# VHH binders against Hydroxyproline O-galactosyltransferase GALT6 (GALT6), part 13

Target 1, 215 residues: Hydroxyproline O-galactosyltransferase GALT6 (GALT6), of Arabidopsis thaliana (Mouse-ear cress) (q9lv16r187to401)
Amino acid sequence: NIMELPCGLTLGSHITVVGKPRAAHSEKDPKISMLKEGDEAVKVSQFKLELQGLKAVEGEEPPRILHLNPRLKGDWSGKPVIEQNTCYRMQWGSAQRCEGWRSRDDEETVDGQVKCEKWARDDSITSKEEESSKAASWWLSRLIGRSKKVTVEWPFPFTVDKLFVLTLSAGLEGYHVSVDGKHVTSFPYRTGFTLEDATGLTINGDIDVHSVFAG
Below, E stands for the ipSAE of ESMFold2; O stands for the ipSAE of OpenDDE; V2 stands for 0.75 times the mean of E and O plus 0.25 times the DockQ between their complexes.

## First folded at step 7 (VHH; framework vhh_rezetamig_d1)

Design s43 (from b5 with V108R; at its last look DockQ between E and O 0.09; V2 from the best seeds 0.00; counts 0 for: pae O 6.2 > 2, placed apart)
Fold by OpenDDE, look of step 9:
Structure s43 (fold): chain B 215 residues (1-215), chain A 123 residues (1-123)
Amino acid sequence: as target 1 above (215 residues)
Amino acid sequence: QLQLQESGPGLVKPSETLSLTCTVSGGSISSGGYYWGWIRQPPGKGLEWIGHIDYSGSTYYNPSLENRVTISVDTSKNQFSLKLSSVTAADTAVYYCARGRYDSWNERLFDYRGQGTLVTVSS
């Protein structure tokens, strides 16, 4: 699925994607993982959102101005991850990986936002019910004056067969990604690319795209 | 052209530590966007990922081996190493050092690998 953005992006531009990750599928020859001993296949669930420069030179692949790749079942790390990168002439840059840890305080921010927000790394799919219960417990604890710092851990932003709303925004220093209204990651602009060059949006992989809005 | 070469003993006794070194030529291990790792192939079995280290020094290990594996980099020598402790006969395999790219859509996790070195665990 390709959406043309003939004018590219500008500061303040935003793209909203409503989608649902598909069920994981088995891969016998995985691209992003290695088979464990004794395993015949691995389960893979991933999709990618890319801003592309469609005005590229004839015969060349359009540059990937932004590559955003959530991997719900993980990759070689065995854990869910959001990877971001750029690609020019089949050369990938340094990937930014969000693996569930919040960016360190000493790390560079993007427009004052951290590059990676924290999510719960425990494979325990805390059901929405557990999140609601934790939230309720948090409110209750606050009401009862026991300042137990209940650190509400947010789950991985994407869940199989669950609808999500992803918003990609173009800031001064980089891109900002929010899911369901919550900031997830920020990616600094890389040298050589401009917002105006982002003339295409592609979404591929294990995702059902319901709607895309650009503004 | 990038070249990777494994070196180390071909025979290790049970309970000892397997140590291998990969010498990289034609490229720097400090280059961004790459990770350097080890894979192995036991006789009659498929390839198994052991782990890797990226340019930032972050290490990632196979969970099945995590407690026994250490991967390190020597940038001054343009080398990286594997240590696998408490080896058993099950650790007999051809060991390959390899380079990978942080590329989400490559067909292979590693784009370069060494020729491999057989390591036999035997008393």
Scores: ipSAE 0.018, ipTM 0.321, lowest interface PAE 6.2, mean pLDDT 85
Fold by ESMFold2, look of step 9:
Structure s43 (fold): chain B 215 residues (1-215), chain A 123 residues (1-123)
Amino acid sequence: as target 1 above (215 residues)
Amino acid sequence: QLQLQESGPGLVKPSETLSLTCTVSGGSISSGGYYWGWIRQPPGKGLEWIGHIDYSGSTYYNPSLENRVTISVDTSKNQFSLKLSSVTAADTAVYYCARGRYDSWNERLFDYRGQGTLVTVSS
């Protein structure tokens, strides 16, 4: 479904998405991986959230000023990842790919935040044991209370069948994505687009969307 | 560094077949994970996806053109080609060859593009 943003976005705008990722489905023509030997399909769970800009040329699709693509299962790396990009006139820009490693200290930030936050890259326990993840919560709480600079290993922000709250905010230097109140990724603005140009929002893929609102 | 270069006649007569070749250097057409395609821009109009071919040889064409278009590869020359039959003046455009990667969503979009070549259809 598309959501209209009649006046586009302004600095400080927020979009909140409440949704639940769907279980992986069999995909015979996967775009994010190649079929393994002997397989006729691969299991895929992914979705995309896109901000659409103003059309550059009549008859073309509007540019995607933000393409946010969480891949829960089926990425060629075998691990969950989040890709972000722009697309203008049928051409992708340089992808920002968050693979579970925190961006380096010497990389540029977006409004003082890293482009990619760290998460644990072993997702096998989260797909079957989501309701019993309190042991991880206890570990993190105990560790944080004992060390001021401990790297915290949060799970991948999206879990099949687990409701999430995603907040997309427009900062001074770029977009900021938080899931369940925790920063996950930031994406710097790309040349040629203003926030007022962001007049559409689409969400598609392996996701049940429960609500979308802009503030 | 990957480079794509279009070549072919700049003038084609109506009803004939437009034929273009894209020479790929700095990479192999047979490498997995990529597809190779053609887009065009008629004068005063937007970019239009023509079609592409993947590493397995499967082809995908714009439905508005699919009865007239053929895309093929020549792995020995590291080239891929476009043939568009029964052309009219409406097929006058700048033609670009391009590469897309399979790490993208199921879209007809590209991450590398040649410089383009003008093909005029005129008597």
Scores: ipSAE 0.385, ipTM 0.737, lowest interface PAE 2.3, mean pLDDT 81
Fold by ESMFold2-Fast, scan of step 7:
Structure s43 (fold): chain B 215 residues (1-215), chain A 123 residues (1-123)
Amino acid sequence: as target 1 above (215 residues)
Amino acid sequence: QLQLQESGPGLVKPSETLSLTCTVSGGSISSGGYYWGWIRQPPGKGLEWIGHIDYSGSTYYNPSLENRVTISVDTSKNQFSLKLSSVTAADTAVYYCARGRYDSWNERLFDYRGQGTLVTVSS
C-alpha cells in the first residue's frame, strides 16, 4: 500500500508501477460517485498514485505533493480522464486534466479540459552560446504565441484487465508520466514542495498492483 | 469569482453556543456536485474538519463533535451556517468555511476556503 522513500526523490529519479486496472464497480457513495438525480448506482473505475510528504502537524493528513488519478469510468465529464493535483492542509490546488484523446482544431472541444503537457529536459546544455540560442527561441515562441509546454494527445493509456507499465520520472521542470513507453502527461513542480519532500508513495483504488520499484 | 466570507462573534462564553455564517458569492450553494463545510485550527494545532452539508442537504459531522454540531443552509440567502453548542476553551480556534467537490477519494478535502475568523472562548 505504501512505499517509503526515506531520502525523497532526486533529479532523474524513476518510479515504475506494474499493474492492471479493475473493471468498473457499482458505486453508490455520493462522496466519490457524484450521484446525479436520485440515488442510482454509478459505474466507477479509477485509481490514484500519490507522492506524499511528511505530516507537519500530528492529526493532519500528509501533504499530497502529486495526486495522479486515472479515471477509466465515472468521471463527471463522461470521458476517460487523468486528473492531476496537489493537496496541502485539506485544500486541493488547481486541477490539471488530461484526456489522452486526439486534439480538435475546430470549435468542438471534448469539454474544455486542460490537455496533457510535456516539455524537453534541459540537462544537456553545455555553453552560453546555446543558452543565447534558447533565449532567442523562447522570444520567438512568445512572438508567435507558442508555449514552452507541448500538448501531447494519446489514446487513453489504460484498459481494464490489461497489464501496464507506468513510469513516473522527476525532470528539471516537473514530473513526467509514461505508460508502456509512451509519454502521457507532465505535472509542473509547485511552490512549497521539493523533490526531497516526497518521502512516500501510495497506490489505491480499482487496480491490481503487481510490482513497484524505484531507481 | 467564488468568494466565501465568515461572520460571527469573536468572543463566546463557556457553555454557550457558537454561531457562524458563511456568505457565498460568485457561485450557488445549490449547485450539484458540491459540498460546503467548516474546518478549524486551534492555536498550535493542526486543521480539524468539523462537518459539511452537500447540495442535497445531507450532513456529515466529525464523530468527536457530532453531538454538539449543526450545519444548515439558507439557499435564499446563499449562506450556510455552523452552530457548536456547549463550548469550552478547547473550542478556541480560527474557523474557516470551505467548498469541496465530489471528484476525489476524500470527502473532507476542499477546493476553496474563506479567510478565516478567530473565535475565542473565554469568560
Scores: ipSAE 0.611, ipTM 0.830, lowest interface PAE 1.3, mean pLDDT 79
ESMFold2 (binder alone), look of step 9: mean pLDDT 84; pTM 0.851

Design s44 (from b5 with L109Y)
Fold by ESMFold2-Fast, scan of step 7:
Structure s44 (fold): chain B 215 residues (1-215), chain A 123 residues (1-123)
Amino acid sequence: as target 1 above (215 residues)
Amino acid sequence: QLQLQESGPGLVKPSETLSLTCTVSGGSISSGGYYWGWIRQPPGKGLEWIGHIDYSGSTYYNPSLENRVTISVDTSKNQFSLKLSSVTAADTAVYYCARGRYDSWNEVYFDYRGQGTLVTVSS
C-alpha cells in the first residue's frame, strides 16, 4: 500500500485510510518487545502509516517524516500503544507514545485507554469567560501563533477485525490524527522536514487496507 | 546525558585491521532493550550499517562485511569496539558508533550516534 504525493502536502490537506486490524501473529524477534532469554515467540499485532520524503542520498531509505505505529498487542509495556516518530538517515528521533492503561474501574477488560499529547488551540484552553493575569500571556501567545500541548485520555481507537476510518490532516503546527471522527493524537512538524517534503504514504503491517484517498 | 565518542587511528594501511572504540557516557552498555553498533559513510556515498551487538551479547553483521567484522563489548569500561580486517581503499569512510532500541518498528535503526571519526585507508 503506497500512495504517491508528487507535490507533497499543503496546509489543510487530509488523507483518509479505511482499514481493519488483523489478529495477532507469532513473532520470533519483534523489535517492539523485550524478549526474555529462552522465549520462543511473542504474539504481535501492529501496523504503521508512514509519510515519507525524497531520499537524501541514493542507496539510503527515504526519510520518514511521520511514523505512526499503532500497537494492539506485543509492545514491551504489555499495553496497547500508539507510537509516533521521525526517522532520517537510519536515526530515529524522539518517540512520542500514547501509552495504554486499563480503565480505573475495570482492569480485567481487554479494552484499553491511551494518554496522548494533543496540540490545542489557545482559545480552546483559555475560556473567554475566564479573566486572569495569564490572559495577557495567552493572548500574546495566540498572536505569535503558539498552541498549547495538553495530555488527553482516549479509548484505544483500534480493535482487531473492526473497520476504522483514520484521517491524517495537515494543520498549522503539525499532523492531526482522527479515528472514527474523534481526534486521537497530533504530531508537531519537526526541524528538517517541511509539509511539502511529504511525497509518499505507505501502510504496512497487521492490517487489511480497504481504501486510501487524499483531499 | 547519553554521549557516544569514537576513538582510534585516522590512518590505516591496506591489508591491516581497522580498530575503533566507542566510549559510552551517561548510560550503561549493559542496559536491556538496547543494541550498540557501527555505521559508516564512504565519501560521496550513503550510510552503511556495519553491525551491532545486543544486550544479550548476540552479534549481527552486514552480510557484505561479515567475514571481516568483529564487534565486541567491554562492560567494565562501558565501551564497545569494531575490528575490520583486510582493509582496502574502499573502507575509507567516516565511522559512527551508535545506540539502537528494540522499542522500534522491526528495523535495525539507531536513536543516538557519535560525532563520527574519519578513517583513511592509504599507504
Scores: ipSAE 0.613, ipTM 0.827, lowest interface PAE 1.2, mean pLDDT 82

Design s51 (from b5 with G33D; at its last look DockQ between E and O 0.03; V2 from the best seeds 0.00; counts 0 for: pae O 2.6 > 2, placed apart)
Fold by ESMFold2-Fast, scan of step 7:
Structure s51 (fold): chain B 215 residues (1-215), chain A 123 residues (1-123)
Amino acid sequence: as target 1 above (215 residues)
Amino acid sequence: QLQLQESGPGLVKPSETLSLTCTVSGGSISSGDYYWGWIRQPPGKGLEWIGHIDYSGSTYYNPSLENRVTISVDTSKNQFSLKLSSVTAADTAVYYCARGRYDSWNEVLFDYRGQGTLVTVSS
């Protein structure tokens, strides 16, 4: 599926996707996993939502302003994962991953909770000694709006054959993804990938899409 | 730090074979996690994938170029190369060598690229 965005996206824009992840299929040459010895194939279930940007040159594939890729099964880590990235002129940027939760004692949670990376402003004024930063450095960091990367625990929001409602919203500092009313992950805007240049949204993979709408 | 560097003649005569080499440093081309390839950009046109080779030596070529392209690896030198035969003025382009990763969707995409080298086809 493709949904066209003729005027791009603006701050506060929302895109809602209603769908169901499909059961895992057998994959002989998984691009996101590795075959185990003796296995003929690996079971994979994944889908992606991609915001397309303006092309640098006509005739090229459009850049991916946001590549949002939930992997329910088959990731090389063996965990349920949500991977986010950008792609410009056939080149991937640096991947941001939310991974399945593992305790330091190698115990699994009964709820199957996952860890997601979350980006936030570093606004702590009480941790002067911990930061070891001089006032000028702290003020400059505040002025340039640098995001701090933090790992946050969240339940993996997708289950095979379970209907979900995903909302992608354009915030002041980045994209925010919520599933079934719960915040799941955020993706900071990257230089060279402007929100207003979004030309469309594509959805592909192991998913039955019920509806897509913008507001 | 991974670095990819193209090398080869900047001028090739029509009907001859264009030959380029990519030298890889800071990483091994024998790694099973990656594939290695070539892309080009003719003046005033978009990027065009030429082909790539995986760690096992399997090659994949752009159908429009497949009868003229050969990509090979030399693991002892940590290099891979491109040969494009029977060149014409239409093959004038900036040529890039690149690394791709296997954890992408069945798409020809890369995560690292060299600086590029201009090849002009002229008499």
Scores: ipSAE 0.499, ipTM 0.778, lowest interface PAE 2.0, mean pLDDT 78
Fold by ESMFold2, look of step 9:
Structure s51 (fold): chain B 215 residues (1-215), chain A 123 residues (1-123)
Amino acid sequence: as target 1 above (215 residues)
Amino acid sequence: QLQLQESGPGLVKPSETLSLTCTVSGGSISSGDYYWGWIRQPPGKGLEWIGHIDYSGSTYYNPSLENRVTISVDTSKNQFSLKLSSVTAADTAVYYCARGRYDSWNEVLFDYRGQGTLVTVSS
């Protein structure tokens, strides 16, 4: 599961992952949620993509300079989320959580991109619809394959059993994550890490990885 | 806000027992699904996990140290402790207490850590 990046990353580098999220599994001891009264287990589907940095201290595991964790099901919020973080010296940094609302207008951007893009959330189920809009979306979905929900900008970027193409790119101010050609999140570089420090890539969890390309 | 503070002697004689206490404030040691642990950094070396006690009361120790390590909890004082017996110069290190939650990846990682206390083993 480890892809080596012998020279690390440079400005403008891209990593492309083609994968398919697996169906949720039953988890008796979920770490990202609590069991509800009467439930024996929670259905969980999540995966992580991590960039490993250089060891700064002998005897320590390499830092995780990017921990990207899409949670399709099982998060404590009851909704799909994408969480991002770093881990250095066995300690997590401050998490960046994308929950489906676009980052606030007054928040810092990363290379002019918002940290979190908007996507459709389940709690917006009560909405009015136009029949002609549904017809147009139906036609487009037949031409391009899997459908988007009617009247929303885009769904949560990952769907169980649906192939996705994730592109991770290195900008001036941070990492940029796009899925199927649409920007999803950006994560600013954190202190103590450089692009050359990103020497390894791992992918684990509820995902079937079909291919990984580095450019 | 949650705070962890190490306390105990900064100097321990060889062959004796190193004893440290971590005082938890801004939160309860008995709440949630947390584990409470000790890590150390010897001079010029990396961080080393010593052990932890989880929310079920089970203890887990680094195999290289487990014959010498005891971790316990005193909920009435909101504290947990480390005892490391039969110390040598190799046990000189900065010792940190820490809190963590399991992350579904079965890794021992922490979300809060004390500022650390130096313990020197010397005659």
Scores: ipSAE 0.407, ipTM 0.749, lowest interface PAE 2.2, mean pLDDT 81
Fold by OpenDDE, look of step 9:
Structure s51 (fold): chain B 215 residues (1-215), chain A 123 residues (1-123)
Amino acid sequence: as target 1 above (215 residues)
Amino acid sequence: QLQLQESGPGLVKPSETLSLTCTVSGGSISSGDYYWGWIRQPPGKGLEWIGHIDYSGSTYYNPSLENRVTISVDTSKNQFSLKLSSVTAADTAVYYCARGRYDSWNEVLFDYRGQGTLVTVSS
């Protein structure tokens, strides 16, 4: 699925994607994971959202100005991850990986936002119900004046067969990704690419795309 | 040409720590484009990823080994090392050091590896 952005992006531009991750599928020869001993296949669930430069030179692959790759079943790490990168002429840059840990305080921010937000790393898919329950518990605790620091842990932003709303925004210093209204990650602009070069949006992988909006 | 060479003892006693070093030549381990890792192949079994370290010093370990594994880098020597504590017979394997690329859509996790070194855990 390719969406053309003929004018590229500008500061303040945003892309909203409504989608649903598909069920994991078995791969006998996984590309992003290794087979465990005794396993014939691994379960893989991932998709990628890319901003591409479609005005590329004939015969060359369009540069990936932004590569956003949520891996719901994980990769070689065995844990869910959101990876971001850029690619020019089949040369990838340094990947930014969000693995559920919040960026450290001493790390560089993007427009004042951390590169990675925290999510619960426990494979326990806390159902939306549990999240709502935790939120309710948090509010209750606040109302009852018991200062128990209820640390609400948010789950991984993507769940198989659950609809999500992803918003990609172009800031001053980089891209910002929010899912369901919550900031998830920020990725700094890399040298060599401009927002105006982002003339294409592609979404591929284990995802059902319901709608895409660019503004 | 990039070359990786494993070194360390070929025999380790149970409960001891397996220590291996990979010497990298023909390239710098400080490059931000790559991560440096270890894989192993037990006799009669497939390859198993142990873990790797990237240029930032971030380490990533196989969850099955995470509590026993330490990977470190010595940039001054252009080396990186593996420590695996509390070894058992199950840790007997050919150990390979390897280089991986930061490829978000990678077909190959590691593009270079050493020749491998057999490490036997025996009393």
Scores: ipSAE 0.033, ipTM 0.459, lowest interface PAE 2.6, mean pLDDT 86
ESMFold2 (binder alone), look of step 9: mean pLDDT 84; pTM 0.849

Design s53 (from b5 with G32R G33S; at its last fold request DockQ between E and O 0.76; V2 from the best seeds 0.00; counts 0 for: pae E 2.2 > 2)
Fold by OpenDDE, fold request of step 14:
Structure s53 (fold): chain B 215 residues (1-215), chain A 123 residues (1-123)
Amino acid sequence: as target 1 above (215 residues)
Amino acid sequence: QLQLQESGPGLVKPSETLSLTCTVSGGSISSRSYYWGWIRQPPGKGLEWIGHIDYSGSTYYNPSLENRVTISVDTSKNQFSLKLSSVTAADTAVYYCARGRYDSWNEVLFDYRGQGTLVTVSS
């Protein structure tokens, strides 16, 4: 399913995707992970959003100006990750991988945003109740003026069977991805690609897409 | 850093076999995470996937070339090779060896590629 973006993207353009990740399914020949000894299959839940350009050469695939790949389950690390990259003429660029750690202070930012935000790495889906309690305690602490830096750890931005709102925005220095109003990752523009070249949007994988808006 | 370098004759006669070798440095071809392949670009045409081989020795070929293509690996030399039999003028192209990483999208894409070598088929 390709959504046409006839005018491409410009500075300030945004794409909003409302979707729901699907449950993990078994893959006998997992490509993003290795089968553990004794396992016949690996459970995988992932989807990808891609901005595509025009075909440069007849018979070739269109360039992927942006490849955004959240992996809820099935990554070789065994943890949820978000990978971003570009692809041109059958060749991937350098992958940017977010693994739940915040980018270091000495790393390059994109429009003042870090490339990767932190999320909780514990496989334990902390019950909605614990997250709400932590959020409440954070607000309370802020109200009471107790400067205890309650580091609110946010979960991985995608959860199976949970509706999410993903916003991809085009900044000056790169793309910004927010989920449910929170910044998740930023990806710098790569050389050779322009926003105006992004004439197509595709969403594929283990996702139920409810709506897509481009503006 | 991983480097791939193509080597072989730049000229092949019609009906003969084109043979190329890719020498890999800065990484092992025995890694289970990767496959090793060949692509080519004929003059005035787009890139064409020829085939690739993975760590298990499994080979995958372009259906249009399947009967003429053989890809093999020499782990002792950290090399992999391409043989294309019964060549014609249509096989004139720049040939590239490349490494790909397995992904879940069933796409044959590469993350590293050699500089390429021109092979001309002429009598």
Scores: ipSAE 0.834, ipTM 0.935, lowest interface PAE 0.5, mean pLDDT 90
Fold by ESMFold2-Fast, scan of step 7:
Structure s53 (fold): chain B 215 residues (1-215), chain A 123 residues (1-123)
Amino acid sequence: as target 1 above (215 residues)
Amino acid sequence: QLQLQESGPGLVKPSETLSLTCTVSGGSISSRSYYWGWIRQPPGKGLEWIGHIDYSGSTYYNPSLENRVTISVDTSKNQFSLKLSSVTAADTAVYYCARGRYDSWNEVLFDYRGQGTLVTVSS
């Protein structure tokens, strides 16, 4: 699906998407399932919502001012994830990854807001072991109840075959994403990817889109 | 820190083979999370994907160039290389080596790029 935004977005603009994630399909392409060891198909359920910007050069694809990619199933981590990024002239920026468990409204907030946890795994050459050790220590400290009042778990807001209402808002310092009236994630504006340049919205993947509107 | 460095002759004669090597430091070419490739930008034109090679050694080439292009990897040196045969003036461009990350979409996109090297094809 494509929605045109001929005048771009302005501070305070809202885009609302009403949709329903589809059940996982069998994916045979190894590029999508690069971490699977075997020859069998893997189950994948994911979609993307992208704000398109103005082309820098004729013959190239428009930049992706915001790439918002919920992965309900099939991420290499084995967990539900939302990945956010920009793309300009065939090059991804630095990915921001939010991971956690499915949304349970009364369980998984920090200071009344959902916390988005950054994820750093991509290969074995980096010092991932040290990062994992620190993460494990942090989780152990939390599990023994040192901070019982506030949790740092991030609830994943999408469920297969469950209708959702997603609102993308253009705030002062970045985009804000809410699902069913609850804040899920934010994405700071990046140099070269201004909101006034957001002239299109596309939605693709394992999703049934019911409606899209701007205000 | 990941670093990609192109190397090879900056001048190639018409009909010869253009040969470039990319040396990778701070990351492993054998990683299953990534593919490694080449892109170029001719003067006054847009970026053009040339091809890439994945962790298993599988190669993927731009159909417009596939009869002339070969990408190979040397995991012992943590390097990958481009050979483009039968060059003409139209192959004059800045050539970049690049790392792409497998994500959930079947797209040829990169997340890191070398500084680029200008290759001029002239007599």
Scores: ipSAE 0.451, ipTM 0.759, lowest interface PAE 2.2, mean pLDDT 78
Fold by ESMFold2, look of step 10:
Structure s53 (fold): chain B 215 residues (1-215), chain A 123 residues (1-123)
Amino acid sequence: as target 1 above (215 residues)
Amino acid sequence: QLQLQESGPGLVKPSETLSLTCTVSGGSISSRSYYWGWIRQPPGKGLEWIGHIDYSGSTYYNPSLENRVTISVDTSKNQFSLKLSSVTAADTAVYYCARGRYDSWNEVLFDYRGQGTLVTVSS
């Protein structure tokens, strides 16, 4: 289903999605993965939120002026990522991938915000060390009544079966995505697409959508 | 830097076979990450997917063209080709070769496209 945005978006518009990611499903031919070996099924959990223009050429699909694709499980990197892009006339633009590292200092910002925020991952030696020792540190703090001062990094914004609140807002220079009140990504407007062209919204994939509204 | 270059005759007579070759440079046609396809735009119409071929040699064709289209690869030349048989004036179009990347959304979409070549079907 599509949510109509009859006048498109304007500066300061926002869309709020309340949803819950579904558990990963098995795929024998996982299109998101680069390699398939043997008969192993691959577990996949992902969803997409897309802003569509309704001014397509007759006979062509409407442009996707924003494709927001959180990949909780099954990405070819083996890690959770958030990918954003545009698609026009059967052609993807350059993907913006947020992998849990903050965008570099020499990259352009979007309305003063970085394109990708940092989140905790299992792939860092420090992050894996902290996560693997959390069970041990939990019981130790119970026994002693004290705990080490542990620096806790924010997790990947989406967790299977956990309700989230995603806010997509239209700034001067691009779209801003926050989850549960914390900025996660920003995506600059691309050449040929404007706020007024965003007249439709779709949400698909491994997600149970509880509500969607424009503020 | 990836480059896709179409080549072939710009004029084809009715009932003959349209034959185009795409030369790939700056990337390998044998990569398991990508599929290679053809799209076209007839005058006054939107873009139309013709078909594509994956790394395993499996081909997938637009059902409306299926019986007339053949896509093949020549890995030694890093090229893939299109043959469209029994052409008519309706096959006049700008033809593009393209590269697509796999995803799980069951969509035939491309991340890179050649400049395109006009093929006119006329006596």
Scores: ipSAE 0.513, ipTM 0.802, lowest interface PAE 1.6, mean pLDDT 81
ESMFold2 (binder alone), look of step 10: mean pLDDT 86; pTM 0.873
OpenDDE, look of step 10: ipSAE 0.459; ipTM 0.781
ESMFold2, look of step 11: ipSAE 0.308; ipTM 0.687
ESMFold2 (binder alone), look of step 11: mean pLDDT 86; pTM 0.872
OpenDDE, look of step 11: ipSAE 0.404; ipTM 0.747
ESMFold2, fold request of step 14: ipSAE 0.012, 0.430, 0.381; ipTM 0.259, 0.768, 0.744
ESMFold2 (binder alone), fold request of step 14: mean pLDDT 85, 85, 85; pTM 0.857, 0.855, 0.860
OpenDDE, fold request of step 14: ipSAE 0.774, 0.802; ipTM 0.911, 0.921

